# VH-VL binders against f9uss8, part 3

Target 1, 221 residues: f9uss8
Amino acid sequence: MVLTDIEYLLSYLEAHHVPTIKKKRHTYLTYHGLAEHYTYVLKDGIIKNSIILQDGREYNLSYIAKPDVISLLRDEVSRSTDQPFNVRIESEYATFYQVNRVAFWKYVNSTPELQNYVKNYYRKKLSENILRLQRMVMNGKKGAICAFIYSLVDLFGRKVNEGILIDFVVTNDDIAGFCGISSRSSVNRMLKELRTDGVITVKNHKFIIQDVSYLLDQIAN
Short names: E, the ipSAE of ESMFold2; O, the ipSAE of ESMFold2 at other seeds; V2, 0.75 times the mean of E and O plus 0.25 times the DockQ between their complexes.

## First folded at step 1 (VH-VL)

Design c04 (framework fv_cofetuzumab)
Fold by ESMFold2-Fast, scan of step 1:
Structure c04 (fold): chain C 221 residues (1-221), chain A 119 residues (1-119), chain B 111 residues (1-111)
Amino acid sequence: as target 1 above (221 residues)
Amino acid sequence: QVQLVQSGPEVKKPGASVKVSCKASGYTFTSYGVHWVRQAPGKRLEWIGVISAYEGNTYNNQDFKGRVTMTRDTSASTAYMELSRLRSEDTAVYYCARDEGYSYGLDYWGQGTSVTVSS
Amino acid sequence: EIVLTQSPATLSLSPGERATLSCRASQSVSTSGYSYMHWYQQKPGQAPRLLIYDASNRATGIPARFSGSGSGTDFTLTISSLEPEDFAVYYCQQSSNWPLTFGGGTKLEIK
């Protein structure tokens, strides 16, 4: 009967003729110019958001696979900090609404439904960041990798005869970035151990979780 | 150009320890694992273990249990392998090698360090 | 540990001929989508050189005459037309299980 918060936001942006941009796989959404301040809203596609450290290493924050605001904080942070923020397109294409930041906050302040969206957004992001922090401080890199693989079930999980297929290609470099591991070889070693132990297998570059209980046991601190 | 340069030959008595170094250049040292492999005269290659250059995590072949210590110095881009309680059977050429990062194929190798254990 | 058996131990051929080298694993080195078998060339007094990784992918700088095939327990390295510099010892290596293990080698020698 009632539009969800995100559906309301998308319909509002469309009604206000907010321009969209379209980006292809493995390109980056870039924040442009000193005078430009935009809030981006994913309309369609799959993206990965991350922080690039001074030495060039990426820390991956999340995959976003459904329409959502990319970051309300990041536009303010990218203006005021020296750390680059990036959004990489993971689907064949991704489409974004490109909303002037001042206009976005004017919409929010004038619209109760958008105020509810923003409140729910911050609550959701706070919860996600707490979970990410727990993974980052987890003792042992193997536990972090197990927690990360399990976290993919909600986004990309599909039940198959061998177990749970993660229906998305995740590279060792991306896993390293999500788990705070700087060595690709360390990730590869731990994934090989999980394969050898029958916990996961790999088919067409995608994980199949064969022993979910093992992953859950490794997540318990 | 990727290059791994190892320390010079060693002659040791049984019961002694040997430490071999492997200096990396031409790539980001911390992005790849360093493996150690040995080859006795006329014999097959034998895998000793691997160290993560960034984190320092190691996995050692059980045949060397309690005798092998692998370390690295990220500031010097150098990996080390120390083998203790040497036996005559440890006489071999010792190689360091970089993994290719995907499936533990070893894509670049050091020139080898000859270790002779004799009384 | 996985034992790798290479055959033949020695293979005598002339330049221009096709070489086929076999490697058999004591248990499967393949999972769905991946075969963790690699091939190396070693010349006297030198370190091994990676030729093929993940059963069939040529390493950087390796000539097209080298190819790999196989899955499960049975793997083959093929050199389509031997050149003088190809006469060396060839080793297979698995990375499916700990520890990593190598085959006993096949020596290619000139007739």
Scores: ipSAE 0.000, ipTM 0.407, lowest interface PAE 21.7, mean pLDDT 82

Design c05 (framework fv_cofetuzumab; at its last look DockQ between E and O 0.02; V2 from the best seeds 0.00; counts 0 for: pae E 21.1 > 2, placed apart)
Fold by ESMFold2, look of step 2:
Structure c05 (fold): chain C 221 residues (1-221), chain A 123 residues (1-123), chain B 111 residues (1-111)
Amino acid sequence: as target 1 above (221 residues)
Amino acid sequence: QVQLVQSGPEVKKPGASVKVSCKASGYTFTEYAVHWVRQAPGKRLEWIGVINAGSGNTYNNQDFKGRVTMTRDTSASTAYMELSRLRSEDTAVYYCARVYEDILTGYYYMDVWGQGTSVTVSS
Amino acid sequence: EIVLTQSPATLSLSPGERATLSCRASQSVDSYGDSYMHWYQQKPGQAPRLLIYDASNRATGIPARFSGSGSGTDFTLTISSLEPEDFAVYYCQQRSNYPPTFGGGTKLEIK
């Protein structure tokens, strides 16, 4: 049986006895701008990447909802680096491999399978981010909200009788942070419009998408 | 005209190795990756691996248990695939294929195929 | 790895008819709203020919009668009106996870 790139990485870390740590919902693994001596690899759970703007607002960048390296944005050689973003736990718990940065890059640089993982990681992340940027930036605030909600389908979507359930709680503050909207009241108003139009409904704090075509129509291609 | 021309048929005994060549023309060889795929008689296609023609980096299907070596010669615009410790179940047609990649959209697919190289492994 | 199951194994139709070919994946091949499934045509003694990439995009030079659809685990190749040259074997292929894998094929033959 052949391991996927991420399965290979996880098996490699286990074989090298890399310790894990566990963090609770709404606590932070790392903070933007603080020095960090470790590379973290998500083993299980869901996290949110964000930065804090000078005015105190949190701008949300992405979710990571499957095993993956948290960040590879900094220099390969340095023993420590400033973290590129805050990492907050969004699931009840999340578990991370905690590997020394120098050791991690030594593993990668000496192991062709891990080099392929890293190359594929960058290619995929760049491609995905370019596509998401096109869809979210070109549409104005309401269009950005529609694009964001649609993007949750791949991460958390599950088909149910009422439509597509987003099986994850996302607050209006979180949506504001993902969409670059300055106030939660603006988000609330736009979500109310979508609910009134029959595009979405909310049950037990989770979205159910009832009209996917509407979301797609609001997203520039 | 963009094309990939592969080496001719091979007949080998079990335990030997085979090296198949794939010569590119009509495009800049070092700008594309090359995949290797095989098809046993009457069977589905099976992916062997990929080589980046520019860098020489490779990624192999682990089902081949380290028996595959992929290389290239940039001056000859030619990719190579060598399969060692041959078995009768390695009897197949071996194809090379060029990969189209669009970094903006993330599209990635095999757009140009070689004609195939028949490899027969028999006692 | 992801197993692809194609059905039917053989489809017997006449020119002018509509062909519908199915491919089912053992797990979702979707990511971020895209479906990473390709379709190929293969005639005897020839290399595969790409028809459809990422579920629904026609490759260069592929006639409009070929279309792809589906998402998640279920995918369909449709040929709206069969031409004599369309009788061949058709394979689906996923590129969601390494290694890329192919289906067992559907042989489209003349009735």
Scores: ipSAE 0.000, ipTM 0.405, lowest interface PAE 21.1, mean pLDDT 83
Fold by ESMFold2-Fast, scan of step 1:
Structure c05 (fold): chain C 221 residues (1-221), chain A 123 residues (1-123), chain B 111 residues (1-111)
Amino acid sequence: as target 1 above (221 residues)
Amino acid sequence: QVQLVQSGPEVKKPGASVKVSCKASGYTFTEYAVHWVRQAPGKRLEWIGVINAGSGNTYNNQDFKGRVTMTRDTSASTAYMELSRLRSEDTAVYYCARVYEDILTGYYYMDVWGQGTSVTVSS
Amino acid sequence: EIVLTQSPATLSLSPGERATLSCRASQSVDSYGDSYMHWYQQKPGQAPRLLIYDASNRATGIPARFSGSGSGTDFTLTISSLEPEDFAVYYCQQRSNYPPTFGGGTKLEIK
């Protein structure tokens, strides 16, 4: 049977009896600046990565909603370095493999499939971040919100009669943090405009995208 | 400066009606809802109803059904609550409060309150 | 309707002391990972003032000494070190279910 790179990583971690840690909704797995010596691999659940900006605001970087390494930005040789991100649990529970960082890189360096995973990981994350930055800078606040909502289609999108349901509860505060907008009320106002224009609706606290083409038009073109 | 300023005190006889006003300033009136809450002397706060200042849609506490009418004037940034067929137990201080309408979670919390309007119902 | 019960009815403390106020709901006020419980302060002759929303979030302009905690049916408002201006009546309020309801209040008075 052919396994994907991530499926190979997960099977490898299970076969080597790597311990897991389980965390509940809205608790933190780790904090920006916290010293520790682990690489975390999401086994199940949904998490949010963020940083604290110089002015004290939390800037949200990404959701991770399928098994993946949380971050590979820390070096592979020092036994303890500061965590680059806050990691908050967004699902009812999230489960992580907790891998000693030096041991993780030893696994990667000895396994061609894991080396491919790491190369693909960096390429994908870099490309996603560049595209996100471009959309936020080029299209103003409304464009950033439209790009963010559209990005949720890949993570949480389900086709329904009314359009595309985003099967995940997102708050105005979270959107403000993802889009670099200083006010949750500003986000709320722009979302109400999109609702009035027939682009989105909200049912049971979840978005339904009614006009996907509008969102795409706002994203860089 | 965000504020809600209410009309002055009222004294009414049983069976009469009273109309309390609540003038908003310092924010976009139509982006918020206005809640009406009363407090009888020595009693807890009691929710009367809410009006969406933008749409004009209202939701009333069933205890006031048929007696309370909420309206708003968007040009004057003013909300109104009219209570009819007054009884002595309607004697209370009546408050308006704005509520942030969050599109994703619904109505949140009452973050700015008017100073209150004393309504006394006595013969 | 959800009934909110606050305890104690009266709490007598001195400035500098820690105050802990409780609010219990007749049924859970949790939904989608949030607890729709809010706290208000009311001084004699004044309108209520929002202190804490969604169980644990401080409202704009509220000092750091005020904090909220709890989930489900049991909620607590804590004032870490009382200032003279903190002696007032405190009300909890739920919005989890229609209609919104308020607790009976806890009067915080100088000992």
Scores: ipSAE 0.168, ipTM 0.507, lowest interface PAE 2.9, mean pLDDT 85
Fold by ESMFold2 at other seeds, look of step 2:
Structure c05 (fold): chain C 221 residues (1-221), chain A 123 residues (1-123), chain B 111 residues (1-111)
Amino acid sequence: as target 1 above (221 residues)
Amino acid sequence: QVQLVQSGPEVKKPGASVKVSCKASGYTFTEYAVHWVRQAPGKRLEWIGVINAGSGNTYNNQDFKGRVTMTRDTSASTAYMELSRLRSEDTAVYYCARVYEDILTGYYYMDVWGQGTSVTVSS
Amino acid sequence: EIVLTQSPATLSLSPGERATLSCRASQSVDSYGDSYMHWYQQKPGQAPRLLIYDASNRATGIPARFSGSGSGTDFTLTISSLEPEDFAVYYCQQRSNYPPTFGGGTKLEIK
């Protein structure tokens, strides 16, 4: 069997009896700035990365909704063991492989298939960070919200008769945190405009995107 | 005493399948991976694949082109390897081996081997 | 895949002599100062027996006369003073890349 690079990583961890841990919704796996000796690999579940801003607000960086390494910003040559982000569980449960950080890098450096995983991981994360930066510096908060909603299609989207269902509950507070918007009333107003314009609707507490082209036009603006 | 005891010798025709068993004793079977390795007469050892005895996940050597199926029965502490569409070149002794691995140091080696199972494929 | 070439193919010596067996890898098997090469002994009709792991570490129960050395692509197994039970075939095996691969072997036989 030919395995994708993430499938290879997961099979490798299983063959080496790497232990797992399980965490409940809205608990934290790691906290920004606290020392951590482990590299975590998401086996199943959904997590959210965040940091605390100087004004006390929690700024949301990304979701991880498919198996992947939580963070590789600290490697065996880094002098700091601090975690770069808060990692909160957003699904009912999430399961992680827990591997010593130095041992993880020894595995990677001795295994070309894992080196390929790490190379592709950095390419993917760099691309995601470029798009996130673009969203953060866009010339309008409405454009940032549209870009964020569109980004959810790849993570949680599925086709339904009414459009594209985002099959995950995302709160207005979460949207504010992802888009750098301090006013909840501004988020609510912009979402109301999108609903009134027929761009989105809400059913069973989840977004359904009815006009993807509108969202894309705001991103390319 | 840590042991791996394999099933007895097999004689097969080309195109048939063979299933070799590997029964573990003297240790916690589900805490170790089991590797399968073969050796044709007078030839070097060749790695076939690995199964995590706990999870059942496998990784196969691609040189076998999907002919290998590895399974295990945790209640019987037994690993299995099945090789399908046998060819005369598959004539070999087939070994199972427990792998020792220290996650912290990265040490990794096959520390306990089964006695081997002779498989003969003749037309 | 990493190809391992062992030399000589056959080594004829007497008990009490020093044996030196070589293994060459087609690419480096090193990572962060460690060398991921193993050595096995195999007697006729028996499974392989691990001698040396990660180039230089003697496995549990292996006599002190066995030692391993080398790094990168070139590795050596040394038996300082041969005993009658040491006449067997010796294989190197790399674990730096999947799939793990083995050398062609060195047959150590009585002169």
Scores: ipSAE 0.000, ipTM 0.436, lowest interface PAE 17.5, mean pLDDT 83
ESMFold2 (binder alone), look of step 2: mean pLDDT 90; pTM 0.912

Design c06 (framework fv_cofetuzumab)
Fold by ESMFold2-Fast, scan of step 1:
Structure c06 (fold): chain C 221 residues (1-221), chain A 120 residues (1-120), chain B 111 residues (1-111)
Amino acid sequence: as target 1 above (221 residues)
Amino acid sequence: QVQLVQSGPEVKKPGASVKVSCKASGYTFTSYYVHWVRQAPGKRLEWIGVINPSGGSTYNNQDFKGRVTMTRDTSASTAYMELSRLRSEDTAVYYCARDSIYDEWYFDLWGQGTSVTVSS
Amino acid sequence: EIVLTQSPATLSLSPGERATLSCRASQSVSYDEYSYMHWYQQKPGQAPRLLIYDASNRATGIPARFSGSGSGTDFTLTISSLEPEDFAVYYCQQYSNWPLTFGGGTKLEIK
């Protein structure tokens, strides 16, 4: 019995033999502005959504580390078919269902469970966008970094003796892109300050959060 | 024989358009992306963009956005690149190259190249 | 975009000598154990030919005298003992980020 919205969607796609595509680390599934006929659903792996700025730098929007639809911004009736952002693979491999866009929306329109999934999806994405805006605009650069690191707990957090391990390698470039910071060196300086203050440490290129309350104190609202 | 065969040389006036073809044989056309790369005389290779032959989706390097159109014909196993509003700086040899959609992201097979000359 | 700088621009050697060609990236093209750097050989009037992929793997049919090494931002192509047919232009290429970019090339010429 399918009980959750995403579990229902995945079971539906598998039962209807929807094709899958597999991509390796640091390659792109799709690119901002690419014309596509497909809606992609992450089956396995970790991806990063981003927008390329005019100067070639990436502005990072989100990580997706659990099965989910990548984007629902394009619909059956929209004349715009361009992808809204880049999708880069962050795990060794990621696997996606490649669903015809028109067929996807027919599935949604015919099933109450999928309609609920779409409503919950939009609410979740709107909430995530508000938090991203707070991180970039309301918290200042150090507060943005603290908010970003804290956001990784839900995606990659594991309890260890030293604190909370973020079980994923996050680069200074990725942090800069998520926080709207123009300089990798600025990120490095702020991370060094957090390490010096005992808020975080680094082991095997992964963060360990030692003082969660400090991070929370730096987050607006 | 696995190969990519491109159309013959073109001579165009500034402001015209050119359409180059790349015909695939010996492999499943829809299982590989087709990339377009150019090389001006004595210069480095420059990436233009890519097409997924299965769905027809494309991505163009921003330097070419608005001027380049990539298409394909799956029944003929042929990819096309059309470059409009040609300038003298567009004089180059244009190559198509494949890479695997799924597993291997490097150019293991190239077309022979199409010379495009833009002159007044 | 990632800028690739190849050095030297021209390398003059004799057959039988060892060639060492360098490629430096403006930012890392490696992640974990993978390096998304490839090497191509180009002879006049011909399309490029894949030599080395993912920094160190020889492409099918490429002689054992060709080898690649490096990680992060610094990569090297080595030809252990030059044959006459090896005198060509060599390009590095990164596949870490879009847009894909190539180096300026190293011309290997007979001394």
Scores: ipSAE 0.000, ipTM 0.458, lowest interface PAE 15.2, mean pLDDT 84

Design c07 (framework fv_cofetuzumab)
Fold by ESMFold2-Fast, scan of step 1:
Order: sequence, then C-alpha cells, then structure tokens
Structure c07 (fold): chain C 221 residues (1-221), chain A 118 residues (1-118), chain B 111 residues (1-111)
Amino acid sequence: as target 1 above (221 residues)
Amino acid sequence: QVQLVQSGPEVKKPGASVKVSCKASGYTFTDYGVHWVRQAPGKRLEWIGVISAYSGDTYNNQDFKGRVTMTRDTSASTAYMELSRLRSEDTAVYYCATYEGSYYFDYWGQGTSVTVSS
Amino acid sequence: EIVLTQSPATLSLSPGERATLSCRASQSVSSYGYSYMHWYQQKPGQAPRLLIYDASNLATGIPARFSGSGSGTDFTLTISSLEPEDFAVYYCQQRSDWPYTFGGGTKLEIK
C-alpha cells in the first residue's frame, strides 16, 4: 500500500501529535498577525481563500474541499507577502493542523516525498492562479461567471436527473469576489440570464448545470 | 442545537388535504433545503421532494406530481408540505429532514403520523 | 429513477458476529470522484439515523465497528462485531439523482 504525498503529510502530523484547531462556519482563519508563525493544513472541512486589496475589496482565490496545505507563501526564512490573506470556513466546521512554520519546513526538507508534494503544490497553485486570471481578465463578466461555475464541477459536481448538481451553496457575493465583479446586482442579472436560457437552474440554493456545452463555449480559447 | 420539530398527528378522510409543518432551530434556516420523506407501515422510506428555504424553489418526486405543494416561511423558520386528494395509500409517517452531503449535515424531524380512513 | 436493491431482506445473526449488508443500484451513483450512497439505521418508532455518508465516511457519533465500502453500483455496509443495540433495520439511500431513492431495507435480527 502506497500513500499519496498529502496522505503521507497527514500521517506524519498525526504521528507527531501536531495540535489541531476547529473553526465554525463563516468564521475566519487569518494568516497575518498571530497566525503568521504557523503553516495550516486542512484536515477536514471546506474553506475559501481570499486576498484583501489595499482598497478593502476582497477577491476570492479558491475553495479547498480536501485535505491540503492552505498556503506555502512563506518558507522558513523569508518574509510574508504584505497583502492580507483570509481563510473563511464554508463547511459546518473545519479542522486544521497548526504547525510551527520552521518545524513544518524542517519536516519537508528531511523527507523526499514531501519535497515532491511541495513542488507539485506550487505547480498546481500557479496553474490555478493563471486560470483565475484568465477567468477575470480574458473572458468578460459573463464568461468569467460561466468559467467559475464550470470550475466548481471538479470540486462539488455530481450528476443528477436535471444535469450536474454543484453540491455546495455559492452566494452572489462569493461569485462577485471570484470573478472580480464589483456588483451583486450584476451577478444576479447574469445568473438570471443563464437560468432564462436554460443553462443553469437553482434548487436548494445550489446550481444545477443543464447545458455544460454552453458554459464551455463561453470560456476563452 | 439543531432541531426540527414537526406538527402533531393527523386523521383525514379520503379526498381531503393534510398540511404538515416543520419548524427549524439551531441553524440558519435559509442555508439548507428541507426534504420530505414518508414511510408507510412496514414499507421502505420514500422521498417526496425538497424545497429551497432561501428561494422557495421546489423539486417534487413525479409520483406525487400535482398533489404535493411545498412552501416555507423564512420569518418563522418553518417549512410546510401539503398533500391533497388523500388516498388510503397515503397513510404513513411523514418526516422533514435537512441534510447536505458536502457538509455532512443531517437532521430529521420526529415524524408526523397521517392516517387516511373513512 | 435509480432503483436500490438491498440484500438480504433479513439477516439473522448473534451478538459478536460480523454483519455484511449489500446495496446495489440500477445505475452508477458515483460521479466526479464521489459516491453518493448513504446508510441509515432505523429502530421502531424512530426517525432514521445516518451511519455512513458518501459510501465510506463514518457519521459523527457512530461507533467505529460500522464501515462502508463500494463505488459505482455495488455498496456494502459492514458491522465488525454486533452489539445488542445494532439489531435494527438498515437502509441505503442514493443522492446522486432526483428523485432520491431508498433501498427496501435489511432487517438485522437476533438468531
């Protein structure tokens, strides 16, 4: 039996009795101030990552719904980015390993499996950020919303009678923040257009994608 | 503490309508759909449908099409299921439930016994 | 609609024995890396109680002797060593497609 890189990390953290913290839905875990001395690893739950801009606006970066390191923006010696970084809990609760940052990098540096995990982590996060930038800049507002909804298929998608259910409640505020749209009203208008065109429907606060090909057609080459 | 409290037992004649209520507490009512499930004596559980507490949009199982109406009152945190044109085969315990697979949130009401007899 | 077939309909065992319950779906209930099959326990006069969600995950407060496995169309609930309080009716439920459907149940009874 072979563990995945993340499973290896989780087993290591358990074996070393790394403390956990539990946060309730819609509370925040912030990396600045008191949290900057730690690396957090999601053990259980769903979270949303965001960057706060200098003008106070919040842009959403990603959902994480499986165990993973939340951020590796800081190694054992470097200074953190000056931009505020927020983690909001989206599930009923989320549980995190709270690992001293220096100790975390010591674990990684002593373990080939974790070194490979870190390399793959950076490649994946870079790819995700490029796609997010494409969504916000290259596809226009409606195309950005379509690309965003489609991006939820891998994370929360399941097949149902009417199409693909996104089995997670995403608010208009969250969509605005993921797509760089300043107005909830603009998001609501565009979602209404998609519903009217038979592309999506909403049941139990959740999207059902009825026309996947339409979403794909709205995404830039 | 999350709790779903249903209305009391009902005895109805064939052709009548019954309306069952489900009052939610301990969570934000509009965050989860309310599902309705029934179980006839000695039979399997049967899913009736779901209502979005936020939007009021519903999906009803086709077996109940035209007979089931689901509504909700967000100010009272209460969901309702009305079943019309009752038949003896509608005799069952009716449950409301709020659950979400991704969140692993799963709560059921205590059940409402509905008996349809002459 | 997706039809769920549970077998056996009745399983007679003694405390301390291992129970294996089957649930088969008429079409796949797995998509996008998830299996939308859940297991419930029901005792007389009570609402169903969630045991296992998404095929293999143990619900909060449920003893470790319960486990679930399977994907696609074939799912199993296992109780490693039966306790007296485990004798009840067990239902599988799929939440992959509307309408959501339940199996016919397996009644676990004392031999």
Scores: ipSAE 0.000, ipTM 0.415, lowest interface PAE 18.6, mean pLDDT 82

Design c08 (framework fv_cofetuzumab)
Fold by ESMFold2-Fast, scan of step 1:
Structure c08 (fold): chain C 221 residues (1-221), chain A 123 residues (1-123), chain B 111 residues (1-111)
Amino acid sequence: as target 1 above (221 residues)
Amino acid sequence: QVQLVQSGPEVKKPGASVKVSCKASGYTFTNYAVHWVRQAPGKRLEWIGVISAYTGNTYNNQDFKGRVTMTRDTSASTAYMELSRLRSEDTAVYYCARGKYYGSGSYFPFDYWGQGTSVTVSS
Amino acid sequence: EIVLTQSPATLSLSPGERATLSCRASQSVSYSGKSYMHWYQQKPGQAPRLLIYGASNRATGIPARFSGSGSGTDFTLTISSLEPEDFAVYYCQQRSNWPFTFGGGTKLEIK
C-alpha cells in the first residue's frame, strides 16, 4: 500500500537524517513569542498547544497525540520568526523532529507528496478550528464541556465495561482552558452535575463516559 | 407516535447467524440508543447490549462476547443485531427497546419496545 | 454483575386487593440521591411495558394505583387495588451498572 501523507513526511525526515529532540512531561518544547528557526514535527508522544491571555489565563488550542506538524502558520522565507503558541509535553516523553524552517519549506516546494500534505494539513486545521469555535459559541459552558469531553473520544477513547474510558488524565484547569471558562470551580460544578446524572464517572483520575447520547444531545451541530 | 417495528420470525440451524432489524419512527432516531433484550421461553429478560444511534458506539454484555454485532442505518432509522454461532439455548424472543446509551439522571428507562422477533435454533 | 431477587415468585390475589411486590439488589443501585431501578409489566405474548422508573416515578399513561418506593438495595412495587388487567408478570431492572440486569419476575395471578 502507498504511504499516507504523514507517513511519507516521517519517512522523508528519517531518510534525510533530521535531528530529533526528546522532552519530558510538563516541560515546554517552545513558547508563544520565542524566536525560533525550526519547524517541529511530533514523532511520538502527546502535547498541548496553548496561548497565555493578557490577564494571565491559559487558553488551550489542541492536544496532538499522533504524529503531525506542530504548526505551519509561519513565514516560509525568514530564518527566524516568533513561535505562534506554547507547546507543553503531556506524555511521559515526547520526541520531535526539529527541521530548519527554511529547509522544511524547500523540501515541501520540491516534493509533490509534501505539497499535498501541507494542503491537507491546512484544510484539516481550518475545519477543526471552525468546529471548535462553533462548539464554544453555540453551546454555552455546559455544552462546551460536553463537546470537549466527547472530542477526547477520538484521541484517547477505548471501550471498557462501564462505557468509554478517556485514557488520559485531563485536569479541571485544562478543561477550563479548552472551554474558555474563567473559573476552575465552574468546571468542577458542571462535572459534578454530569457525574450526578450518570453521564460520566471518574476512575483513576480518568473520565468514563457512560451516556454518550447525553453528551451529543448537549452539542449544537 | 413512537414505534419500534422488528423483522419477522427466524428458524436457524446450530452454527448459523441471525440478523434482526428494528425500525424506529415517531422520534429523532439519533437522539436515542437502541437496547437489545432477549427472553427464552418461561425465563427472565436478559440484556444483550446497546448501540448509540448517533455515534454507532456499542457495548455488549460479556455473556455474548464475540458473537454479537450491532449496527444502525441513520438514513433508514433502523438498528440491527446479528448473533453468530447460534446454539439451541439462543432460542428466544429478541426485543429492541428505546433508551439512552447508559442512563442519565433523567433515568431514560426502556420506554418503548419493539413487538419482538422469535428466533428458533433447532437441529 | 448486580443480581436482582424478586419475591414472591407467584402472588395469588383477587381483584380489589392490594399487591406488594419486592425487588432486592445484591449491591446498591442508588447514586447521588437517585435510584436506577425500573419496573416493567409483561402480559403473555407481549413486549414488556414500562410502569415505574427511578424507583418511584410513574411512566406516562400508567394509572395512579401503581406506585414504587425504596432506595439502595430494597425496592417495592405496590398496586393499591387490583383490576382484572393487572394480572401479569412484573420485572424489576437495574440500570446502575453494566451489564443491565432484570429480576426473575413476580407472576401476579387471579385467585
Scores: ipSAE 0.000, ipTM 0.424, lowest interface PAE 18.5, mean pLDDT 83

Design c09 (framework fv_cofetuzumab)
Fold by ESMFold2-Fast, scan of step 1:
Structure c09 (fold): chain C 221 residues (1-221), chain A 121 residues (1-121), chain B 111 residues (1-111)
Amino acid sequence: as target 1 above (221 residues)
Amino acid sequence: QVQLVQSGPEVKKPGASVKVSCKASGYTFTDYAVHWVRQAPGKRLEWIGVISPYSGETYNNQDFKGRVTMTRDTSASTAYMELSRLRSEDTAVYYCARDTAYVEDSYFDYWGQGTSVTVSS
Amino acid sequence: EIVLTQSPATLSLSPGERATLSCRASQSVSEYGTSYMHWYQQKPGQAPRLLIYDASNRATGIPARFSGSGSGTDFTLTISSLEPEDFAVYYCQQSSDYPYTFGGGTKLEIK
């Protein structure tokens, strides 16, 4: 049996009897204090990573909808990197492996397959962060929304007769937080424009992308 | 079929808090944002803020910052607005109103009947 | 915040006459060909009722005598021939930016 990097990690954690924790919808898994002792690995469910600013505004960083390590910002010896992320459960339940941080890095250091997982993880997260920065800073408000909607294709996209269904309900508040837009009304206006122009439609509270080329054109700025 | 039903009138002393409820029926509660608006006697309508019943996320008018808290209970299809540290100028009729998260640009198609809040010494 | 100024404050007319109500915004509420200005009617003791949304679209169930126009900062609500039930207070509202704001209202009263 040949396993993918993440499948290998999950089977390794299972074989070592790593305990799991289960959290319900709209509760938070915090990384402050207690999280210093653990590396969390999503086993099942959908989560949202965010930063809550001092003025109470929430800035959304990512959805994670497939098994993955939540964060590898802290290694086994270094303590210089703060964990700024709040993790909220978006599915009915989410299940995590709760791995002692020192033990996690010992597993990685002793296992070539896990070393490859970690290297690929950092490359992927760096790429995703660059695209997020581009969306927030370089694309403007409409471009940011188009880039965000397109980014949902990988996580939730399914081909249907009318186009690409985004099989997850994303609220205007979430979009505002992902795009750095302070106004729900600005998000709603731009979505209405995209619907009027035949770029997207909404059915059963989910987006259907009808004109992918339009979204891609708006990302280049 | 669509109906928003608010809690009954309240009389409060300055410095107290008031919590107004808005029960939705005739539609899927989580599909539509809920706005709160007030109107003092003989004055204009004043927007207080909005809550997404789906996510629980809120945005409040800064004029009410630190005094207003909006919440919801999805199992009861009910939205709540709590206003603390009440002043005489908070005497008003408080309305909840519905807006669509995806299709409407924050115009209010259905309104609650209003809750009269009187703040008097 | 965007300030909305309605004029006149009071308009006295007779049934059958044309009513023209103005709303001016302190900054543009239009973007990419859409104007985020809406009109409501309020009768004493009642919640407001939506009449016009996005400057010119009539809400469901609203009679054809009501129409809206305008763009940028200057908007108009027109009632082509007043009916007795039209005597009420009218408010404009913008949804272009937070905080959402309402005008001071125009009271339409029988002459």
Scores: ipSAE 0.005, ipTM 0.452, lowest interface PAE 11.0, mean pLDDT 82

